# Ledger of designs, part 21: VHH binders against Hydroxyproline O-galactosyltransferase GALT6 (GALT6)

Target 1, 215 residues: Hydroxyproline O-galactosyltransferase GALT6 (GALT6), of Arabidopsis thaliana (Mouse-ear cress) (q9lv16r187to401)
Amino acid sequence: NIMELPCGLTLGSHITVVGKPRAAHSEKDPKISMLKEGDEAVKVSQFKLELQGLKAVEGEEPPRILHLNPRLKGDWSGKPVIEQNTCYRMQWGSAQRCEGWRSRDDEETVDGQVKCEKWARDDSITSKEEESSKAASWWLSRLIGRSKKVTVEWPFPFTVDKLFVLTLSAGLEGYHVSVDGKHVTSFPYRTGFTLEDATGLTINGDIDVHSVFAG
Key: E = the ipSAE of ESMFold2; O = the ipSAE of OpenDDE; V2 = 0.75 times the mean of E and O plus 0.25 times the DockQ between their complexes.

## First folded at step 17 (VHH; framework vhh_rezetamig_d1)

Design p4 (from k1 with N104Q; at its last look DockQ between E and O 0.03; V2 from the best seeds 0.00; counts 0 for: pae O 2.4 > 2, placed apart)
Fold by OpenDDE, look of step 17:
Structure p4 (fold): chain B 215 residues (1-215), chain A 123 residues (1-123)
Amino acid sequence: as target 1 above (215 residues)
Amino acid sequence: QLQLQESGPGLVKPSETLSLTCTVSGGSISSRSYYWGWIRQPPGKGLEWIGHIDYSGSTYYNPSLENRVTISVDTSKNQFSLKLSSVTAADTAVYYCARGRYDQWNEVLFDYRGQGTLVTVSS
């Protein structure tokens, strides 16, 4: 599904998407070329939102001015990830990956916002021993009455079968993505693309789109 | 015709660094259309992605190996290399260098690989 944006975007423009991620499906030929031993299929749940330049040269694939790809079941990393990139004439730029860690303080910001916010990572694959030690430390802290500031870790922004509201905003230095009112990631503008070039919006993959608003 | 050939020692001692080089012929490693990477297959196990380097010089590593892996490119020699530090018996595998491209999802797709080279970690 393509939504045309005939005038492109400008500073302050925003796109709001209301959607619901679909259940994961099995892929026998995972695009991730490597199945783990014994696995016949990989569970995949992902979708992509793209700003495209539809006024590009006839016969060529429209440039992807912004590629936003949440992968709920992960990719080669095995963990949920939000990947962002650009693509021009089938050449991808350098991917920006948000893997659940907050951007470092010394890292470049976009309009004062970090490139990646933190979410809770199911580190359950880490050794039973670390979980036991965390559990033990948690119990100990509870016994000692030290109000450990329960750092509420926010989950991954997308959940299967759960409605979400994604807002994409065009700032001075880049795009900003918020989900359910919370900032998730920011992507700096890449050279060679302008906001005015973003004349199309596409949403594809394992998602039920309920509504799209552009303003 | 594009050819990839792995080279390096077949035996590495525990705690040492495994070093492999891939020589590319029949194509330029400086092409913007491709990335260059390493995969391995331990005996009796499936293929495992180690990492790759794209045209921009950005590196992507398997999180399980990230702290031990370094991939680099030498454009003058049309080669790229793998270093894996602090090896253990678990790192014994057939190692393949490969060329890849990103698909429509910006996922890793390897389309060519070398014949592979066995690297055994043993004291």
Scores: ipSAE 0.057, ipTM 0.471, lowest interface PAE 2.4, mean pLDDT 86
Fold by ESMFold2, look of step 17:
Formats: structure tokens, C-alpha cells, sequence
Structure p4 (fold): chain B 215 residues (1-215), chain A 123 residues (1-123)
């Protein structure tokens, strides 16, 4: 599954992928997990979408300007994750790993969007009901239990065997990934690449690609 | 932080064996998570993968070089090495040692690279 982008991307460009993740397969050597010797095979479902450029030195593989890797099952964390990176001259950059918690408020945004949206569940609205032997502890527990943050639950955007619509858009400060109309991740541009350099798109892994188009 | 440092002779005569050592600091060469490799860049040309060795001692070599290449590990010194036999002027290059992380895509890619050392093959 490849697509050429003869003129690359421009500000405001988008790429839309309609696809369906495949069921997990058994993997004896699951390289994205930390198995011990004698452990059973792990079920793995993952795919990658890569923007490729032409800035390679002659005789080298093209750079991977964006490597987008949803891991639906099999990651070492035991939960679904999305990992993003660049690769240039056989060398990975620093990975951006979205593990299900929203990026912290003190982290930089990309065009006003967080790098990672939340899809892990939590119980932050649970009130404290237990009594304490200390009056100060009792009041603190009571006060804490009456103060709640509003949280919004965003399920992991990829479900095996469920059709999805992924939109990758080029903003001023980076790439923005939305699935089924909901923002999921943003990846800041890395130095050394322009949008016009992004002249190829590949999609591989545990995915059935139904269509790919650029606008 | 992890650091990789190449060492070895910068000048090698034709037909002899090129020998380089990579010293790993800030990490263990015995980690199951990683493999350790050598790449080179001849003058005016692109990077070429030479080979790598994993934690189990299994080696993987570029088919164009495999009859001349040996990569080995010394875990007691936290080092791995390259020997390239029967060198010619075509083996003149900057040689880098590197660390890679396993992935499911059967690709030989690295996340850390040494500064590189120039090896010239000349009589």
C-alpha cells in the first residue's frame, strides 16, 4: 500500500486513510514487548503509516519524516499505544509515545493541540467516604471528596475489525492526526524537513486499507 | 546516557584485516532489547550497513560483505568488535558503531551511533 505525493504537502493539506485493523496474530518473538524466556506467544496487532521524503543521500533509503505506529495489542505496556517518530540515515529520532494519558498542561502544544489525547479510563470522580480518627484528616477527606475535575473519556481510536477514517493534516507547527473526526495525536515538525519533502506515503502491518486520498 | 566510542587503527594495508572495537558506556551490551552493529560511509557515498550482533550472539551480515566480516561481543568489557578481512581501497570509509532496537518490521535501523572513525586502506 503506497501512494506518491509528487508535489509533497503544503500547509493545510490532508491525507485521509480509510482502513480496518486486522485481528491480532500470535507472535513468538514480539519485538514490541518484553517477554522472558519460556513465556507464551503474545497476540500482536499493529500497523504503521509513514510519510517518506527524498532528502536521502544517494544510495540511502528515503527518510521517514513521520512514522505513525498504532499498537492495538502486544505492546510491552499491556495497553494500546500510538508511537510516532522520524528516521533519517538509518537512525531513529526520539519517539513520541502516547500511552493513553493526555499530555501534561506544561508540555508544548502543536497548533494549540496536545500531543497525546486520553483514552485510558480513570476514577478521578470517585468521592472519599471513609471516616478518620483525626478531625483535620476528616475535614481534608471531606473537602477532597467534594472537589472533582470534569474528565472526558476518549476510547482508543482503533478497534480490530472496525472500519476507521484517519485524517492526517499539515498544520503550521506540525502534523495532526484525527480518527473518525476526533483529535488523537499531534506531532511537531522536526528540523531538516519541509512539507514539500513529504513525497511518499506507505501503510503496512495488521491493516486492510480500503482507500487513501489526499486533499 | 548511552555512549558508543569507536577505536582502532586509522590506517590498514591492502589484503590485511581491519579491526575496530566499540566501547559501550551508560548501558549494557547484554540487554535483550538491543542489537549492536556496524555501518560505514565511503567518501562521497551513502551509508552502508555492515552487520550486527544480538544479545544471543547471533550475527547478521550484509550479503555483499559476509565472507569477510566477523562481529563479536566481549560482555566482560562491554564491547563489540568488527573484523573485515582482505581489505582493498574500496573499504576506505568512516566506520560507525551503532545500537538498534528490535522491531516487527524486519528493518535494520539504529537509535544511537558513535562519532565514527576514518579507516584508510593504503599501502
Amino acid sequence: as target 1 above (215 residues)
Amino acid sequence: QLQLQESGPGLVKPSETLSLTCTVSGGSISSRSYYWGWIRQPPGKGLEWIGHIDYSGSTYYNPSLENRVTISVDTSKNQFSLKLSSVTAADTAVYYCARGRYDQWNEVLFDYRGQGTLVTVSS
Scores: ipSAE 0.471, ipTM 0.783, lowest interface PAE 2.0, mean pLDDT 81
ESMFold2 (binder alone), look of step 17: mean pLDDT 88; pTM 0.894

Design p5 (from k1 with L109F; at its last look DockQ between E and O 0.32; V2 from the best seeds 0.00; counts 0 for: pae E 3.6 > 2)
Fold by OpenDDE, look of step 17:
Structure p5 (fold): chain B 215 residues (1-215), chain A 123 residues (1-123)
Amino acid sequence: as target 1 above (215 residues)
Amino acid sequence: QLQLQESGPGLVKPSETLSLTCTVSGGSISSRSYYWGWIRQPPGKGLEWIGHIDYSGSTYYNPSLENRVTISVDTSKNQFSLKLSSVTAADTAVYYCARGRYDNWNEVFFDYRGQGTLVTVSS
């Protein structure tokens, strides 16, 4: 699915996508993960949103001015991830990966926003010990009456079979992605691309797209 | 023809640092089209992704190993290396260096790899 943006984007432009991730499917030859011994297939659920330069050189693949790829079942990391990148003439830039950790305070921001927001990671496999310590600290906090600010950990922004509203905005320093009204990630503009060059929007993968709005 | 060859000690003591080097021939590691990485296969287990380095020098590591892994490139020697610190018996595996590229989804896959080298962690 391609949506043409004849005039490209400008500062303040936004694209809103209403969609629903599809159920994970089995892949026997996964590219994003390695099969474990004894496994015949891995479950994959991912989609990509791309801003493309459709007015580029005839016969060449349009540059991907923005590649946004949520991977709900994870990739080689084994954890859900949102990856962003650019691609020009089949050359990918350096990928920006959001893996559930908030960007560090010393990292560069995009229009004052962090590159990656935090979401809850199912770290349940490793630290039975940390759960016990959290449980103990929770019990202690309850006993001491100190209302530990229950830091509500936000889940991964995308859930299979759950409708989401994604908003992509063009800021001064980069693109901003929000899901269901919450900021998720920001991606700085990379050299060689302009907002005006973004003359196409594509959405592909394990997603049911309900609506797309550009303004 | 592109060839990758792993080199390094086959035996490492617990708590020490595993160091491997991959020598690349028949191609340049400075190419912008490829990344260079390491994978391993413990005995009786599947392949595990360790990490890779892209043309820009950006490194990507398996989160399970991230704190212990360092991958670097030496363009002058057309080599790249792996360091894995604080090794345990669990790090015993056949280690492979590999060349990779991104597909249309910016997914990581290796198209070439070395023959592999067994590294045993033992006291």
Scores: ipSAE 0.111, ipTM 0.559, lowest interface PAE 2.2, mean pLDDT 86
Fold by ESMFold2, look of step 17:
Parts: C-alpha cells; structure tokens; sequence
Structure p5 (fold): chain B 215 residues (1-215), chain A 123 residues (1-123)
C-alpha cells in the first residue's frame, strides 16, 4: 500500500495506521534449495512501514528515510523484534533493533524518550515475585481473599489478528512510534534527509491495513 | 552449484564441546553478499537459529545459548565452523550450516542449507 505525502512531513506531523497483523506464512523463494529438497519453509510474520524520499538516481529505488519493521515471527534471533533503519542508494545503514529490553540509561534519548521500550520475552516471564518471603500460611492468604496477582506484562505491541493503532510522529530529534497509546520506540533523524523529503509512505507484509491517516 | 556439507562427530559427551565444520563448494565464503550461519532442530521442535558470521568477521549469536557459541571462518579452506561448549542433552539436534542473504527487509534470510547432521549428546 502506497500513500503520497506531497509536502512531506514537518515538526509535529503524525501518521496513524489502523491495522491487524496476519498469522505467520511459509516464506518461499524459488532459489531456496531447502524447499527443493523437501524442507519446510521458514514461518514468518512481519510487516514494514516506510517513509520514502524522492529518487535521486535513475534506476534505483527511492531512499527509505525510515524503515519500521515489526517482526512477530521469523527474525533470526528467534524473538519478536522491532527494527528500524534507513536505506540510501540501496545500502542499509546501522539497524536499531528493539528486542524487548529497555534501552540503557546511558544511551542517548530522542526528545527525552528511550529508543526502545521493554516488552515481554521468553526469559523475562520468569519471575521470583510469585514466591512469598512472608511466613504466613497458605490458608491465611486464602482467608483474606488474596489470589495470585497477575503481574502487568509488557506484551509485544502487536498480536496476530488483533487490531492496533500505530502513530508515527515527527519530533524535534526524531520519529516517535506509539501503539495503542503506549510509546514503543523512537528513532533519531539520520544525516542527509529533512522531514520535507519524506514524500511517500508504504506499508507491506503480513498486515491487513484498515486505514491510514496523515495529519 | 552451491553446496554446503556439515562434518564432525555425531556423538558428543555431556560437558564437552560440540565442533562442526561446514565446507562450501560452488561459491566463495568471502563473498560480501552473504552471511554464513548455523541452525539446529531438536527432535520434535522447530528450527532454532544459533548464529552467523558476515564477510567482515562480525558474529551474531542467539542470546539463549549464553555465549557458549563460537563461529569462525577459514577462508583458505572455504569453510566455517561451529563450536558449542559445555553441551547437555538439550543440545541434541540436527545441525545445519546455512547461507544467509540480505533482503528488502534488511534482514539475513537463510536461503540455502546443508543436508544436516545429527549430533547426539549422550554418555
């Protein structure tokens, strides 16, 4: 899906996407020898939202000023991740990968926001808070009506078949991404592009796009 | 015609180091276009990425393997290798070496793999 942004973006601009992630598919490539030998294809669920600039060189794809890529399944790390990057002259820059750990306190922020927020991971679901250090009996806990408190988990922001509202906003120092009203990631501006250069928007992958609004 | 062939012991004792070599034929391990990696499939489970190495020598490892993994390249033999230290029965799996490539999603996608070799960790 393609949307034009005739004047590009300015400070305070936002793009809102309402969409629903699809279940994982088998990724097939005619060149993959694993498929020809009867191996099962890799299961993938991911989508990308890209801001594109003007073509600078004939025969090349437009620059990807922002590549925002939630990977629900199929990332090489084996975990759900959100990756951001730029691509200029068909060469990728350094990826910013959010893997479910909050960015460190000594890492540069973007407009006061961390680059990566925390969400639930396989190893992060293990908790010792369920074990009680109190000597009180199991019956006392049941007598006062206390049930095991379901702790707030920070889920991966995207769930297969669940509608989400993603907002991409242009701040002073970079882009800010929120999903369902919660900040998820921020991506600092990269040298060589202005917000006014971001004249195209594409959304592709394992996603059903319900609406896109640019304001 | 690109071919990847795993070699190494099929039986490894617990606490020892699993060591496998992948021989690349019909292509160059020094190509800037590709990554070279290892994946495994424990019995009855899905594929698990172990790690990969790019042409510059940068390595990327699955965090769940607790840095027990070393991947290295021998360009003179057109080979790359896997060492997985301190193995347990949980490391029993079919191990595949694989070639990865960039795509329009800025990720390495394994597009070729070897036939696989079963490695059993048992006393």
Amino acid sequence: as target 1 above (215 residues)
Amino acid sequence: QLQLQESGPGLVKPSETLSLTCTVSGGSISSRSYYWGWIRQPPGKGLEWIGHIDYSGSTYYNPSLENRVTISVDTSKNQFSLKLSSVTAADTAVYYCARGRYDNWNEVFFDYRGQGTLVTVSS
Scores: ipSAE 0.077, ipTM 0.436, lowest interface PAE 3.6, mean pLDDT 77
ESMFold2 (binder alone), look of step 17: mean pLDDT 86; pTM 0.869

Design p6 (from k1 with N106H; at its last look DockQ between E and O 0.02; V2 from the best seeds 0.00; counts 0 for: pae E 9.1 > 2, placed apart)
Fold by OpenDDE, look of step 17:
Structure p6 (fold): chain B 215 residues (1-215), chain A 123 residues (1-123)
Amino acid sequence: as target 1 above (215 residues)
Amino acid sequence: QLQLQESGPGLVKPSETLSLTCTVSGGSISSRSYYWGWIRQPPGKGLEWIGHIDYSGSTYYNPSLENRVTISVDTSKNQFSLKLSSVTAADTAVYYCARGRYDNWHEVLFDYRGQGTLVTVSS
């Protein structure tokens, strides 16, 4: 599905996508994920949102000014990830990966925002026991009135079969992505691309798109 | 640092076979994570995918060129090659060797590319 943006984007432009990730499907020969020993297939759930330059050189594939790819079931890393990149003349740029860790304080910001926000990493595949203990300690701390700063860890921004609202905004220094009103990631503008060149929007993959708004 | 360098003749006669070699440095072509391919750009036209080969030796070719294209790997030299048979003037182009990483999309894209070499088909 392609939505044309005939005037391109400008500073302050925003695109809002209302969608729902689809259920994960099995892949027997995954290219982006690794099969575990003994597994016949892996579960995959991913989608991509792209800003494309549709007015590019005749006969060439439109450049991907922004490639945004949430992978709910992970990739070769085995963990949920949001990957961003550009593609020009069949060549990827350097990927920016958000893997659940907040960008460091010494890292470059985009319009004062971090490149990656933190989300809860389900490291607990192993001990069902630790989750029960954390839940118990949380309840106990609530009962004892000790305001333990419940560091509310936000989950991964996307959940299968859960409606989300994604907002992509064009800032001075780069693109900003928020989900359900919360900042998730920022991507600096890369050399060679302009906002005005972003004349197409595509959304593909394991997603049901309910609505798209551009303003 | 990964580097790819094309080598081969810049001039080929019609009906002959175009042969190019890509020398890879700073990385192994035996890695399971990558495929190695060729693309070209004819004068005044866009980039065209020719084909690629992966670590298993599996080859994937552009259907428009499939009958004329052979891609092979020499792991001992850390090189891979392109052969294009029965060339015509339409095969005149800048040829690039490139490395790509697998994804789940039906697209062939690369993350590294050589500087390219011009091959002219002329009598």
Scores: ipSAE 0.448, ipTM 0.767, lowest interface PAE 0.9, mean pLDDT 88
Fold by ESMFold2, look of step 17:
Structure p6 (fold): chain B 215 residues (1-215), chain A 123 residues (1-123)
Amino acid sequence: as target 1 above (215 residues)
Amino acid sequence: QLQLQESGPGLVKPSETLSLTCTVSGGSISSRSYYWGWIRQPPGKGLEWIGHIDYSGSTYYNPSLENRVTISVDTSKNQFSLKLSSVTAADTAVYYCARGRYDNWHEVLFDYRGQGTLVTVSS
C-alpha cells in the first residue's frame, strides 16, 4: 500500500497524488491487449490507483473499491483510455471506459458531473447538438453564414515524463477525479462498500509517485 | 473443459450478411464471471476486435464496424452469434469466437478462443 487510511474516507474527503508517468516498456504478456499470442512484445504504459477495503476471504486479494487505470499506451483499442471498475472476491464488475468523448447528455451523472470528459480530436470539431444533423449542417452553415463551433479539446490528461496532480474526491453519489485542476471522470459508488471501508490506497505501474496526501 | 465452436457459412457474397454462431460447452454463457466476443484476422494482417457481449446483455462494438455489427445471445442453447452486414472482400478473414473474464486486473481482453473459421467474401 502507498497509504493507510485508518478510518477510511468520508464525504468530502480528498486524496491528492503528484506523479510522473514513465515511458512505455516492452511487454511480452500484456494484460490489456486483445489476446496473448506467442512471444510478440507490445509497448505498454499504464498505471493504477486503487482504493482497497479489508480482505473478505483469506488467500484472496482485498476488494478493490475503486480501480482507476489510465492506459497511456497498449490498450486493445489502440487509443489512450481511462478504465474504472470494482473487484470483489476476485470478480470484476462492468468496466467504465472513458475513450475520449464526453458522456452523452442522456446518461446519468454523478453529483452533476459527467462520467467521462472529452479529450479526443480525431475527426472534426463538433458540438453536442451536431451528431444527428451533420449532413444538413454543412449547407445550412453556408446559407446562414455560421460555421461549426470551434472547440479547443483538452488532451489526454497524462503525458509521459510530465508531472501531473491528480485529485480524487468523495462526493455524495461517487468519486470524482481531476487532473491538473480539470475534471476528467466520475465513478458512481457501487453496492457493498461504504466510504469508511476504503482503508488502503495503492498506486502501481508505469509511474513515479512523488507525493500523496489525504485531506 | 471449456469448448468454443464456431459454425456458419464459409462463403458469403458481397453486400450480404455474414452470420456466425458460437456454441459454448463446458461452461455457461450466463456466468457473471465472463463476457463473450468475436475477433477476426484478415489474411496477412493482425487481429481485430469486432465486439463482445456481457452477462447482462450489454454490447460493445469496434467503432469502425459499429454500423454493421450485431452480437446476440441465446441462453437456452448456450450460444452467441455475430451478424456483419454489407460485407465486402475486406471482410474476408478467419473469425474466432472468444471468452473474456472479469476477475483479474491484468487479464487480456479475451483469455480463450475457438479454433476459428475462415469466411471468404467472393462472388
Scores: ipSAE 0.011, ipTM 0.383, lowest interface PAE 9.1, mean pLDDT 78
ESMFold2 (binder alone), look of step 17: mean pLDDT 88; pTM 0.892

## First folded at step 18 (VHH; framework vhh_rezetamig_d1)

Design q1 (from p1 with Y112S; at its last look DockQ between E and O 0.62; V2 from the best seeds 0.54)
Fold by OpenDDE, look of step 18:
Structure q1 (fold): chain B 215 residues (1-215), chain A 123 residues (1-123)
Amino acid sequence: as target 1 above (215 residues)
Amino acid sequence: QLQLQESGPGLVKPSETLSLTCTVSGGSISSRSYYWGWIRQPPGKGLEWIGHIDYSGSTYYNPSLENRVTISVDTSKNQFSLKLSSVTAADTAVYYCARGRYDFWNEVLFDSRGQGTLVTVSS
């Protein structure tokens, strides 16, 4: 699925995607993971959102100005990850990989936001009940004025068969991705591309897209 | 630091076989995380995928070239090679060896490549 953005993007532009990740499917020849000894197949659930430069030279593939790839299942790490990158002339740039750890304080920020936010890495915390309990505890701690910074751990922003709202925003220094109103990752602009060059949006993979809005 | 270097003749006669070798340094070609491939750019045209080989020895070729292309790996030398048979003027191009990683099952993209070598097909 491709959506044309004839005028490209500008500062403050935003794209909202409402979608639902699909269930993981078995892959016998995994390309993004290694089969463990004895395994015949790996379960994979992933999708990608890309901003593309459709004004590319005839006969060349459009550059991927932004490649956003959430991997719910199937990454070589065995855990959910979000990768971002650029691609020009069939060559990837340097990948930005979010693995559930917050970016270090000494790392470069994008418009004052960290490149990667933290999410819960333990599969055990994925129970809806624990999330609701943590959220409740967070609200309670705010109400009781207890100065103890209750660090609420948020789960991975994507869940199979759960509807999500992803917002991609164009800032001064880079792209910002929020899911369900929460910041997840920021990606600095790469040299060689302008916001106006982003004249196409594509979404592919294990995702049911419900709606796309560009503004 | 990973380095890829193409080597081979810069001139090939029509109907002959183009043969190139890529020497890899700063990384192992036996790594299961990567595939190794060839791309080319004819004069005035865009980049064209030729093919690649993965850690298992599985080869994938551009359908337009499939009958003429052979890619192989020599792990002892940390090299991989390209053979393109029955060349014509249309095969004149800068040839690049490259390392890639899969993102999706059918995507062929690379994260590193050599400087490229010009191969001219001429009588």
Scores: ipSAE 0.418, ipTM 0.753, lowest interface PAE 0.9, mean pLDDT 88
Fold by ESMFold2, look of step 18:
Structure q1 (fold): chain B 215 residues (1-215), chain A 123 residues (1-123)
Amino acid sequence: as target 1 above (215 residues)
Amino acid sequence: QLQLQESGPGLVKPSETLSLTCTVSGGSISSRSYYWGWIRQPPGKGLEWIGHIDYSGSTYYNPSLENRVTISVDTSKNQFSLKLSSVTAADTAVYYCARGRYDFWNEVLFDSRGQGTLVTVSS
C-alpha cells in the first residue's frame, strides 16, 4: 500500500486519488462512544491518506508528515468530520478538525484558503429540497423586499459507494485538499518536515482505491 | 489545558522496583475516549512503548517487558502508575507518561505526554 515518491514533493506538486468509500462496519469494542449504551458495537466508516517522511531513528517508523482522516461514521461527535494531523515518534501533534462549519474569519489561512470549508448534513440534499428551498427563498424575498441571502451548501465530500476524486496539492504555506474539484481543507506545514522528505504515501481504511497518481 | 506530570525516584538500585506516578490535571483519567500509557527512551536508543491501561481497567504491555511491568490507576487521585520490577542498567531511560485517543486504527499512539523523568539504575 506504499506509493513511492522518489523525489518527495515540491511546491506545486499534486497527488490524485480516485476512490470509493465503503459502508460502515461494526467495531467489537467501541472506542469512541456516541451513546450512553457505550459498550455496544459502533458502526465505523473512515479512511486515511498519509504522507510518510524520512526515518529519523533506525528501527522506528518514519514520521507521518500528513495524516488526512475522513470519518464518515464513528467519530465521537456523532457527525462526519475530516481530521488532519502529524505524527512523530509515537506522538500526535495538535489535530485540525473540520466538522462542517467554515473556519472563523480570525483564523490564519493557508495560501489564502481557509483551513476548513463548510458543508451541510450528510443526509443527502435532493434537487427537490434545493428547489423548494430556492423557491421559498424567492417568494420570501418578493414578500419582504429584501435582497435574498444566497447560501451555497455542499454535502460532506465523501459518500459511501460514491466515486470521488481527491487532489492533494503542495502550496507555499501548506497542503490543499480538494474533492471533486471543490476545496475542502488546507493544512499548514509543521516545523521539522520538508516537502522533499515526503517520499511515501499510504491509503488505508474503509475505502476502495481505484487509482493513485502523482504529478 | 491537559497536563501530565511524572513523579518518583530518579535513582533505583539494580534488582529493585522502579515506581513512577503520573498525575493528570485538566482532564479525567476515567474518560472512555482515552487510554493512559508509559513510554521510555534509553540513552542513544529509540522510543519504546512500555504499556497502557484503558477506561475499563484492561492493561496492555510490551511483550518484552510484560512479566516485569504493572500499570494501575487511582481514579480518586486522577493518577496512574508504573511499576517495573527487577531492574538492571538496561532500564536506565527517560520515562514519559502519556495519553492516547481511541480512533479505531488499532495503533498505540499518544496525543499528549509529560515532560519526562530520568530514571538511572546504578549501584
Scores: ipSAE 0.597, ipTM 0.822, lowest interface PAE 1.2, mean pLDDT 83
ESMFold2 (binder alone), look of step 18: mean pLDDT 87; pTM 0.883

Design q2 (from p1 with Y55H; at its last fold request DockQ between E and O 0.71; V2 from the best seeds 0.73)
Fold by ESMFold2, look of step 18:
Structure q2 (fold): chain B 215 residues (1-215), chain A 123 residues (1-123)
Amino acid sequence: as target 1 above (215 residues)
Amino acid sequence: QLQLQESGPGLVKPSETLSLTCTVSGGSISSRSYYWGWIRQPPGKGLEWIGHIDHSGSTYYNPSLENRVTISVDTSKNQFSLKLSSVTAADTAVYYCARGRYDFWNEVLFDYRGQGTLVTVSS
């Protein structure tokens, strides 16, 4: 499943993906070190959206200008993450990992956006606390008069079997990823590729793709 | 910081065995998180995967080379090695050792590689 982008991307281009993540599948031969000893399968749910560039040398696979890899389950950290990278000549660049912590205030932004937005890192605990916090905050604020606003933590942007709308846009300084209208990550452009070089788009993994639009 | 350094002869005679060693520092080759591989670039051509060895000691080789290639590990020296037998001029290339991290995409890709070493096959 490749979508061709004959003129590549230009400043202000948008790609919209409507999709639904699949439930985790069991891997019988785990390749990560965080698994318990024995034959227990690791449960994996991940997908990737990749922008492909022009081949630099005949006989090599096209470079991956953007590798966007949400990992709902199976990441070595044990938590859901979104990893972004480039791959050129069989070698990954430096990974940008969004693990649910907002990028530091002293980090460079991408078109005024942080590289990684915050989300709830422990959905079961945070979901229970979030629901309880909203109820408790309402009546507790009335009882004690606290002026501090309750901050709602957003869940990880992708939920198994829940339809999502992902928008990838090309800004001045990098790519911007929003899910269901909320900014999630931004990835600065890396040396060696222009937006016109991004001539292919692939989406693979534990995902059912319903629609892909380029605007 | 992880460092990979290739070593071995830069000149090998035809029909002989090319032998290279990669010394790993700043990390352990016994880690279950990683696999260790060799790639090469012949003059004027693209990169070619030669093979790799995983944390369990299992080896995986490029089918075009598999009857001539052996990759092995020496955990006591934190090194892994390449032997390519019966070389010809077509095996002249820059050889790189490399590390890959498992990600379940069934792809052999690397996140670190050495500087590379030129091996010339000539009489």
Scores: ipSAE 0.662, ipTM 0.861, lowest interface PAE 1.0, mean pLDDT 83
Fold by OpenDDE, fold request of step 24:
Structure q2 (fold): chain B 215 residues (1-215), chain A 123 residues (1-123)
Amino acid sequence: as target 1 above (215 residues)
Amino acid sequence: QLQLQESGPGLVKPSETLSLTCTVSGGSISSRSYYWGWIRQPPGKGLEWIGHIDHSGSTYYNPSLENRVTISVDTSKNQFSLKLSSVTAADTAVYYCARGRYDFWNEVLFDYRGQGTLVTVSS
């Protein structure tokens, strides 16, 4: 289902989505199974939000002015990821991937916001050796009385069977995504697309959408 | 940097077979995560997916062209090819070779594309 945005978006426009990610399911599509090394069934829980240009040329698919794709169970990386991109004439742009690391200070910001915020990563794939070293460093820091600013690590913004409130806002330099009131990612505007061209909204995938508001 | 380049004749006679080759540089066509495909744009029309081939050699074709299309890979040359048989004027188009990455969506989209080559079907 496409929600029409007849006037497109403008500076300050926002879309709020209340939804709940669905439980992970086994994907049997051979194409998807090839994403992981081995014949093991991949569990998938993902959804996508897209802004589309519905005024597209007849016979062509509407451009995806914004593609936002949270993957709760990860992809080829094996870790939860939020991927953003554009798509025009069957071609993806350069993907922006947030994998749980905060954008570097030397990276470009969008309206003063980082492209990716940090969330807690289950580094369980990290070798037992790295866990032991982190634990050791943690203990050492406690011993040295350095008030470790308990940096509260926030989890991945989406959890299966948990309601979330996603807000997409249009800024001066790009789109901003917040979940449950917390900034998660920002995506700079890509050349060739305007806010006014975003005349459609789609939400698809493993999500129960409770409500959508555009303003 | 990955680069794709189309090569082949720009003119094909009706009823003949259109043959194009895509040369891939800066990456291997044997990678498991990718598929390699062809798309075309006829004059005055939108882009049309022709088909693609993945690392396993599995081919997927547009149903409208399935009986006339053959896509193959030559790993030794890091190339893949398109053959379109029994061409007509309707097959006149700019042809693009492209690479796609498998994702969790049932969509055929590409992340890299060649510059395209015009193939005209004319007597």
Scores: ipSAE 0.833, ipTM 0.937, lowest interface PAE 0.5, mean pLDDT 90
ESMFold2 (binder alone), look of step 18: mean pLDDT 85; pTM 0.868
OpenDDE, look of step 18: ipSAE 0.215; ipTM 0.627
ESMFold2, look of step 22: ipSAE 0.565; ipTM 0.815
ESMFold2 (binder alone), look of step 22: mean pLDDT 85; pTM 0.862
OpenDDE, look of step 22: ipSAE 0.648; ipTM 0.855
ESMFold2, fold request of step 24: ipSAE 0.619, 0.000, 0.639; ipTM 0.833, 0.093, 0.851
ESMFold2 (binder alone), fold request of step 24: mean pLDDT 85, 85, 85; pTM 0.866, 0.858, 0.864
OpenDDE, fold request of step 24: ipSAE 0.051, 0.803; ipTM 0.536, 0.921

